# VHH binders against Riboflavin biosynthesis protein PYRD, chloroplastic (PYRD): the designs that were tried, part 11

Target 1, 366 residues: Riboflavin biosynthesis protein PYRD, chloroplastic (PYRD), of Zea mays (Maize) (b6trh4)
Amino acid sequence: PRLAAGALSGRCQAQAAGDLDDAHYMRRCVELARKAAGHTSPNPMVGCVIVRDGRVVGEGFHPKAGQPHAEVFALRDAGNLAENATAYVSLEPCNHYGRTPPCTEALINAKVKEVVVGMTDPNPIVASKGIEKLQGAGISVRVGVEEALCRKLNEAYIHRMLTGKAFATLRATLSMNGIITNQIGKGADQSGGYYSQLMKEYDGVIISSDLAKMSALPLSREAGTNQPLCIIIAQGESSRLHIPSLSQEHASRAIVLADSPVTVEPAGVEVAVFRQIDLESILQLLAQRGLCSVLVDFREAGESFASLLNDFQEDKLVQKVVVEVLPFWLASDGLSNLAFGGSQSFPLKNLELRDVNGSVLLEGYV

## First folded at step 23 (VHH; from ac4 with S27G P28S G29E S56P Y106W)

Design ad6
Fold by ESMFold2 at other seeds, last read:
Structure ad6 (fold): chain B 366 residues (1-366), chain A 127 residues (1-127)
Amino acid sequence: as target 1 above (366 residues)
Amino acid sequence: QVQLVESGGGLVQPGGSLRLSCVASGGSEFTFSSYAIGWFRQAPGKEREGLSGIYPSGDSSTYYSDSVKGRFTISRDNAKNTVYLQMNSLKPEDTAVYYCAAGIYWEDFYSFPFDYWGQGTQVTVSS
């Protein structure tokens, strides 16, 4: 009987149940934070849950850069019930001024009893400062609850903070016999499809100039999305580049990175000219513009576009790979030896798989 | 463009010391005292980690990661546009490329980013 077992090991079971409760509330913080996917860069996604007497009395998340932090929304939602409550937050509360007082001050003024933190701030200038401020005010602080989940939520933000480069994911489509294809799976770019969801989640998408000339620029079809910046790589391009799917009113949705001067139609598209285009410089430039994440969409790629990916493992320029495997077998004259990623073999880590409308989507970390 | 150059790396025995320097330069509009400076390191096959950082003014106490706290000391000399990392009691696990990075406070962030990075200096602690 359950009651008898509880009596025999009550304190051990109570502590295990308490740990499970902390994990439950922190997972709720992550769930709340995900509501802002694609909207917060360069800020992280953050959620906050205020708990009193085993009940959630306030919830909040950071909806976009320039708006209040998660703690502010959660404290407003809780009102006076925040006093003597436990605040769960997925990222260390800020202890610096922006347009509003720091979140540590808000938590202190609300007289919360305890703060449970998913992860510390990765920035070594400010790391632990929020935690130390709260502890100095007599608030109990626990750190590291569901830390792996909180870190995965903000892997792009962390990467940008630690390296000064945008987090890069390589996306490609293969036939079942391993041939890279230029067409994505049916429905992938429709609402609810994986490609549409990627366009919602990533701050930018890097594409070849050939793709830009031949197809509509990548965009999300998810409701209410903040569309990614389209970064068009124009290597060996003639003096003119026409992007037929882009209207002049939407010229700010794209930037062209070229190795020689090029006139872009429509007018108003930003063009940056480099003597040599390399992936490291691109990722650094995009991070400086506030992008935390970019998708390298490997479609309509020529040799020059593919060469950007040579030896990408060596410098950790790409962190993640997403491969769509389509359920067909392409005709081939022989073994393919076209390669990108250089001459080094390496395993992918944390491989995950899901079905996407009759295709298989594989994800792994470099 | 802001340029950061690390120096002072090299080979050292366990228990030894090194002092790393991060010298910053820029055009006529460059003001070193406006930048916070962080030190990072990356060992082969490891994720880059933040070690320590120092505010432009030093208004707050400096942070040190647990891996280096008590052994490393950060300081800055704004007259020389330089930040130092004094590394004492070095261990083999401190072997890495060390980077400095500079950032300016931006009001709209949860924290501020590092936009300028040095090329790195190798530190090797061999036993």
Scores: ipSAE 0.383, ipTM 0.755, lowest interface PAE 4.0, mean pLDDT 84
Fold by ESMFold2 at other seeds, last read:
Structure ad6 (fold): chain B 366 residues (1-366), chain A 127 residues (1-127)
Amino acid sequence: as target 1 above (366 residues)
Amino acid sequence: QVQLVESGGGLVQPGGSLRLSCVASGGSEFTFSSYAIGWFRQAPGKEREGLSGIYPSGDSSTYYSDSVKGRFTISRDNAKNTVYLQMNSLKPEDTAVYYCAAGIYWEDFYSFPFDYWGQGTQVTVSS
């Protein structure tokens, strides 16, 4: 309603500053959480900041599955200053016992005054249980601050939780005249390049056996990277597959999914044999192995590899598309057709583009 | 290996009721009572959503999404390896494929994964 000019201005500024402070601290939680990109699956990326008297007195993030949660690190960092403080957490605090007590109990024992939560847990078994526990202990809880940002941070975790399948991104490279190319853009796979960053952030990368035979396997050049699992699709292969860029020491970085028995060089590479290989089964298998996200790297794709992408929109098997457009016009023998990856036409959502070292990177959601 | 099969879907008029069943089976080492079960649905063109879940103990204090709270009830019968979703006061917006999923807590998870999923059962609410 209508307020006196001074009262409205003062109260509105104080409330707006409080809302901006909440958003500021939650964005810091997300920033902290991203330090563990590529390391937390099957766990989400989570950050926590403890604020008292308008300043951060403790910070933490979840660095890796098997290590303490973000709240534990933040509370340790804050020490006694956590009492009567506000705790900001990008994901609802856990309320289940494992080897250590749940984060709700840690927050309660630290006597925090209030907790601000970015998003609730997507798991319907435990959703709201952490919030309810805190409220039952007399702690004020606010939910939904920067919720869209917190959900985007963990979109792969959420997808796996709700579907039992890994979040899939399709990556392809095109020339300016729309020809699919097998070579990625200059510098894309070097430190700071978009491809290197994707390899850091994704739990796995799906490639054709032809690419594996002809090129170095995808990996990140970013410091401190937990390299993605390389999933090599071998359909119609003869009895042997040689991966020249993979050393036996690093054999565990790859798995071969084949439609018939195959001997892989180097020794020690896992081979799984299926009567039928399809994208849905691959995504389920990878999720069961703890991967939340995979990149389908469309290079050296023969007909069988391309067939994995049939009808991906109808079944929601691919959630995101990343297309690199190179700044050259590729020679062709005539009109070419980019019709792969679906039997249906559909618009992509939330399209974004950026310049990446003289190429254009297009991103959008299916 | 653990298999989940949903049943009880079909065509129903608005305001009607359906009861979905999720029957679990597995090998000799399978213990249904160790699993938490969740119900999910996916409407055409929408993301899959979690509806409700039930702990191994059969705890009646359970989560329900706002879209179904007060209309749907989850329950389990461990002797029959079955979880039910009773759906009352059905609306056209409830039209979707309904899935059940099973999971068990893993050490160090913020939340446990659902490793086993049914193939789904169609529910259509239309006059």
Scores: ipSAE 0.410, ipTM 0.769, lowest interface PAE 3.6, mean pLDDT 85
Fold by ESMFold2, last read:
Structure ad6 (fold): chain B 366 residues (1-366), chain A 127 residues (1-127)
Amino acid sequence: as target 1 above (366 residues)
Amino acid sequence: QVQLVESGGGLVQPGGSLRLSCVASGGSEFTFSSYAIGWFRQAPGKEREGLSGIYPSGDSSTYYSDSVKGRFTISRDNAKNTVYLQMNSLKPEDTAVYYCAAGIYWEDFYSFPFDYWGQGTQVTVSS
């Protein structure tokens, strides 16, 4: 600090600085956790930071399901400096035995003084058990620091836990005058662009068969990304679907959901046939296959694909809407309405807006 | 394919009691004692809420949300493939659809998901 301590004095000054420090370290936990985006499903993204005497002495994150938790990595990084330190963690530490001892025991054995938790675990079998164990061992616990941020980080995990369905986001691109376009904004699919980031963050992407036949399948251009599963909706296909951008060695990156038997090229692409394809059944199937999040990419959408989204607000099948608005005004002879959506109006909540390379990206919650 | 069926809901006056049952069934490979069971509820216009859960053996302490702690009790009877939620001292705020859900306990996960859900049973607390 630049000011001498005697010039200010008072506990209120120290408490205000301490509160800002808590938020700072919790935000660092969230940033660490994001390094595993697209890799942890069905586990949440979790980060942990060990702080002693105002400095970070250890940090870690959960890299994927089946690997150690964030607290284990952070404690290993801190070593003996964890003693009498404060541990910041974005999600309540686990308190159950598995292949390794629970994180609560690791924190207790490291003799941390305090644990600061971003959010409790939404799973009612384990909720609050980690916090209670730490408190019972004499460790000070604070809960709810940056809770909204921690919950947003894991919104798909929470939704999957509470409903058994994948978290669904609808993405569309519009002109300034509201005409649906099939092209995304310039640079959006390049490294650092919003579309590339979405492909990193979602476990799966739902697209029309028309898009799959015409374009490369959606992918992230972020380094080290585990690519999303591409879910191709094939309605009205007679016998054959060719996906020209997909090689046989990568056939496992796609699944075709069809309303009649279809032979897919390349070989090895899974095909599931439904008598009637509906969004709820798709989301349940994908959750059972381990996906917590899916993006519905509304491009090259025919009437059949668009009908999946009729009244999508019903039963909360879609949680989030992302709309890219391009800086173009298109001629609208007969093009006056958005092609999807149902018979009822409804508000979006928590609207956010950002500028993305000359376009506007809007997002809101159903 | 695991199937869960809730029962025991209905209309009850404030201060009353109800006992909800969640009966599980599956094929020849189904072992009920391998599943953890959670109870959830959803009131109109609200997000679904986790109420309580019970481990496969029932020997770990059980969680209860603050809104129901001291009033609700979860238990299981593995011989009958059933989990119960005893609901005492019911309040109008307890009016909701109640769901049970089952998950396979996986030691390798940070937390284990609930893959199987019942259709729900309505509880209405009104005078």
Scores: ipSAE 0.320, ipTM 0.725, lowest interface PAE 4.4, mean pLDDT 83

Design ad6
Fold by ESMFold2 at other seeds, look of step 23:
Structure ad6 (fold): chain B 366 residues (1-366), chain A 127 residues (1-127)
Amino acid sequence: as target 1 above (366 residues)
Amino acid sequence: QVQLVESGGGLVQPGGSLRLSCVASGGSEFTFSSYAIGWFRQAPGKEREGLSGIYPSGDSSTYYSDSVKGRFTISRDNAKNTVYLQMNSLKPEDTAVYYCAAGIYWEDFYSFPFDYWGQGTQVTVSS
């Protein structure tokens, strides 16, 4: 296929090594960006790495909405070493003025030689403006390095931006024999457990009123977490709902969506009353409140809560599914119905699995 | 509350043209010129994509995705609370539901979400 010592084979090997170096630095951008997981919504998570002569000379990430962008922190870290350097950034640099100059101007003024972008901004007002500004200033721009990883990093932001709805993940637990169960895996809700990590990563969690009455509200046990908003669905409830695990001091952690007036204990919990509760309207409402992502936690679900998931595939209301399979066999009187919603069969995309303390965690995209 | 209504969709042959309109209305404090407007589309089995957008303050501040650049033109008429999308050289791949969306322009952030969406208008490009 190739010459043993020819110039073409040498160039091919050098190009392959160079591509791996680009991928390495972009993956570092993603790693940096993830330090702000759960803190940036409605802004995306962004990381930036400045490289000169094969060495990282500056790093930064965007810590939360309203604070400086990743590029600003990375350029400050690099100082005068940014001149003639390559800047790696997981998302297209911004090109508009605020209290500080736009990131394109900061990169231009630092005289970087090249900018490598993981993905363009999906917002059609902003998209390509940053890239065009940099190119107009004579800076070389490459786009699409580790693009799939960069898009996965901000899948909720992208979905919110393109549809006006929050990104939704369905989470459920099954026994080994396929029975939906309310028990989660041992240690999953402790620090480092997958459930605790999900609570850090999602802006909100949708639960049944039965779960809220019977169990502690979902929390992350990860350090430095901005806890998710608990969205409690109260359909067909009596005039009173008691949430024993929620203190009045933390009433702002929850909102109750009800189909009729309901008095909530503790006092101070927001209640919104709707004629009809449906998942599409909830996802739009939550996006308008600044949430980009929600987890639908399918536990203690009755028929009314389950009805939120009717046709979720057909209507594109849920993008991701996370299923935990427990190493237990549950008693049943016969065949169980495992359907969570929808009237169509479909394969999941990009299916992944891992062992989580004796259980199996499966995830995939609809 | 802001309401957006798309119109001008329909059936057209390949190579043809259509002009879409997005008319905005709101309550007593509605100011159309304060909103950025974007056009999006969603074809069967595909994710929604952003096509073009226009800033609140200028028609020369426009964006076009690579899939439509050179074929589509966005413009706005603030006196009529309307944004237009002129679509030329249409292809079967342009068949989709087309949406307009509006959001308040936030100069201090990476970008801003679109909070208000129209119901969409169908465009079908077929022989």
Scores: ipSAE 0.394, ipTM 0.762, lowest interface PAE 3.8, mean pLDDT 84
Fold by ESMFold2 at other seeds, fold request of step 24:
Structure ad6 (fold): chain B 366 residues (1-366), chain A 127 residues (1-127)
Amino acid sequence: as target 1 above (366 residues)
Amino acid sequence: QVQLVESGGGLVQPGGSLRLSCVASGGSEFTFSSYAIGWFRQAPGKEREGLSGIYPSGDSSTYYSDSVKGRFTISRDNAKNTVYLQMNSLKPEDTAVYYCAAGIYWEDFYSFPFDYWGQGTQVTVSS
């Protein structure tokens, strides 16, 4: 349109070069934030970079919930060099008091000249309050640099904030001829494999009781991982559930959600009993417990577990799908049909594909 | 136990006005006046968006989504356990399910979570 062309033609070259520098430093904020992947929930991943005279003089990221915010670490790293510097932050600085003073006051007291913000806080109660505080103190603020990247970094945090439910990703494995398999690709669950990396990145993983009885519970083999909470769905279960791969000392790594009383081995595993188990209630419960993200690992699924996924598009209960396609053609009795209990067709958005040790990993948004 | 109930939705012509209410009910230990309340909406096929919020004291957070700024106003009556969203100059693009949510905990979080959510009220703007 001419409006877009007119805006570009009126833009000076010096501002275009400055915008590219801003994008560079904001992308560095995102890279720093990712160092805490799997550690910050229910808090977002946040990075901060302090720049003075074209040089980075301080960096920081938020390492986990209960620890200082990214801005605090970056300002401490910069020391007195923060004065008259530009601070890049992937998420709007907080402006509310908790156990520590707000980050807006830390930035003001350090006498930064300018703050560049990747995205405004998604919470409508506090959104723009940090920006307004900084502006009121005479600090120049620019907003929206690499906003799409900053939002994608924290898509689970944003989803939980806006819906009260955890962000859910459905994971399944198919053969090349479309048969759902219970075995993941070779090496996927080893260090560096995609499944191990997923287990590092997600706050929880939802599995069937059949999987828990028959296989090791999902875990990451990445160094320094905060292991996901394992949420075991026990529908129609007998009075006893044995989880052979879970030791009593690690009982807190699992919770059993059941539709009737169940005695769990090992002792110490939390059991919650519901009249009826459904995915919406699970996602709300997990969000209330501080989980921003969960992976629904579709393996050893019976009819009850599969029914959790009926019409998941219409209820917006699953946001993302990850499908591993194995390089095998499995025997079948004819044309098979892949179904997760749904009756609807819908396209996936923003499809991405990569090769993972001879398999193909497909990712897309619902 | 505690329930947030939105009301006041319905069909309205473009350019019209509507006032939504968010009322707390069911919980005798629920102290509505201690909660911040946010309004949200979700149109078919779109991401849920936060519209505005209001502090327990009744001071507005002053945030309004760009899509509604200047047209919507949030207000609060703690004696009635109610938060309102006055929606003026309505457009077809405002057609959505509108939700209210309540949150209280500010410690250690970059932002506090919303613990209670309403089931939503439909607003349809069409001729």
Scores: ipSAE 0.357, ipTM 0.742, lowest interface PAE 4.1, mean pLDDT 84
Fold by ESMFold2 at other seeds, fold request of step 24:
Structure ad6 (fold): chain B 366 residues (1-366), chain A 127 residues (1-127)
Amino acid sequence: as target 1 above (366 residues)
Amino acid sequence: QVQLVESGGGLVQPGGSLRLSCVASGGSEFTFSSYAIGWFRQAPGKEREGLSGIYPSGDSSTYYSDSVKGRFTISRDNAKNTVYLQMNSLKPEDTAVYYCAAGIYWEDFYSFPFDYWGQGTQVTVSS
């Protein structure tokens, strides 16, 4: 009994140790890729590291759409040291021609010995074709290292690819006793605060027209950020909407989705009129415009804005929920009613909790 | 502009077969043979998954997910603007809404998006 147990344990430990080396380098790929957060849509975030003799000899990431892919930067960084090296990449290398040659050919021409891939391409038309090209050229390929981490990095890209809709996160703030508040937590919208970081990561943010009339439009205070598109929902709005915090010069940072004709100040803000505004149509429109991710910011929400969120789980329209709980007990006349719950109850998946400047931030998946 | 319509779903016994069709139509600028077509499904309580896809050039080297490989076959008939999904040896786990989607290759994507989606067709595998 002792010999069988020792043999299995030794083999498992050796394989686990090899997996830890691979996992280390793949996590570095994800770290590199995240440097481009908010800059790559509709492209995914991708990182690549090249390792030779236990040393990183080249690194790269995809900085924005229209720039070289991660593998190209990593190979240029490694130079001749890429020969007989192992290349780690967070997403399957592309294998189709555009104006530039595919990354599979770059890896082959550099004569890498081995490629370790975090996740296959989610597009079923091209999935595994990059891997097969590399294998056909005699390169050893390992797949699935830190796959969950690589998929989480690009969950919005994957969602848009698989559904044709933007990935949606619902954000709300509650008091400790469950009262929805329109004020976000202290410091949340400052540099380093969770709200500022969300605005850096999301391609768009959906807000009510009431919020737009009363407050500055959501933005990130992180350095070097492309600001999210602000999507303002105007249901039952009068013939005029004034957005005081938005200058005409920056009118392209906002779009108004309305259920009736409305004149927006400042001039130059795009207005789209729908017969009926619903969340599914909004998410489809935003995906068609190249947005992979959208934050639904539940503040200054009246009945009409809240109705967008009725039964959002049943239609899989919202994938993630972020709830900030303030360390306050607010006065109330009784039980509070959250206006975006539907007819069903369900547990959130993969719950995460953080302390954020004296408040609690809860995150989970629908 | 482009419309995709799935058909051929229904109730089938375990071990049975079913052929889904995805028929595309569009305006005068629509060229079906320029589109790649993917098949997807979404089971109750599950995320949508990509099953298979076919390039404009037709069959050969077609991807199949591990969940359907060896049982499902994709094909296209450009003369009829149609892509088929032949589903053999069906299992209760194959119960889902099945969707087709169309995308066109463009330059410098890591992967091209699917611009057009069908409404889906229900497949139910039960006795």
Scores: ipSAE 0.396, ipTM 0.756, lowest interface PAE 3.7, mean pLDDT 85

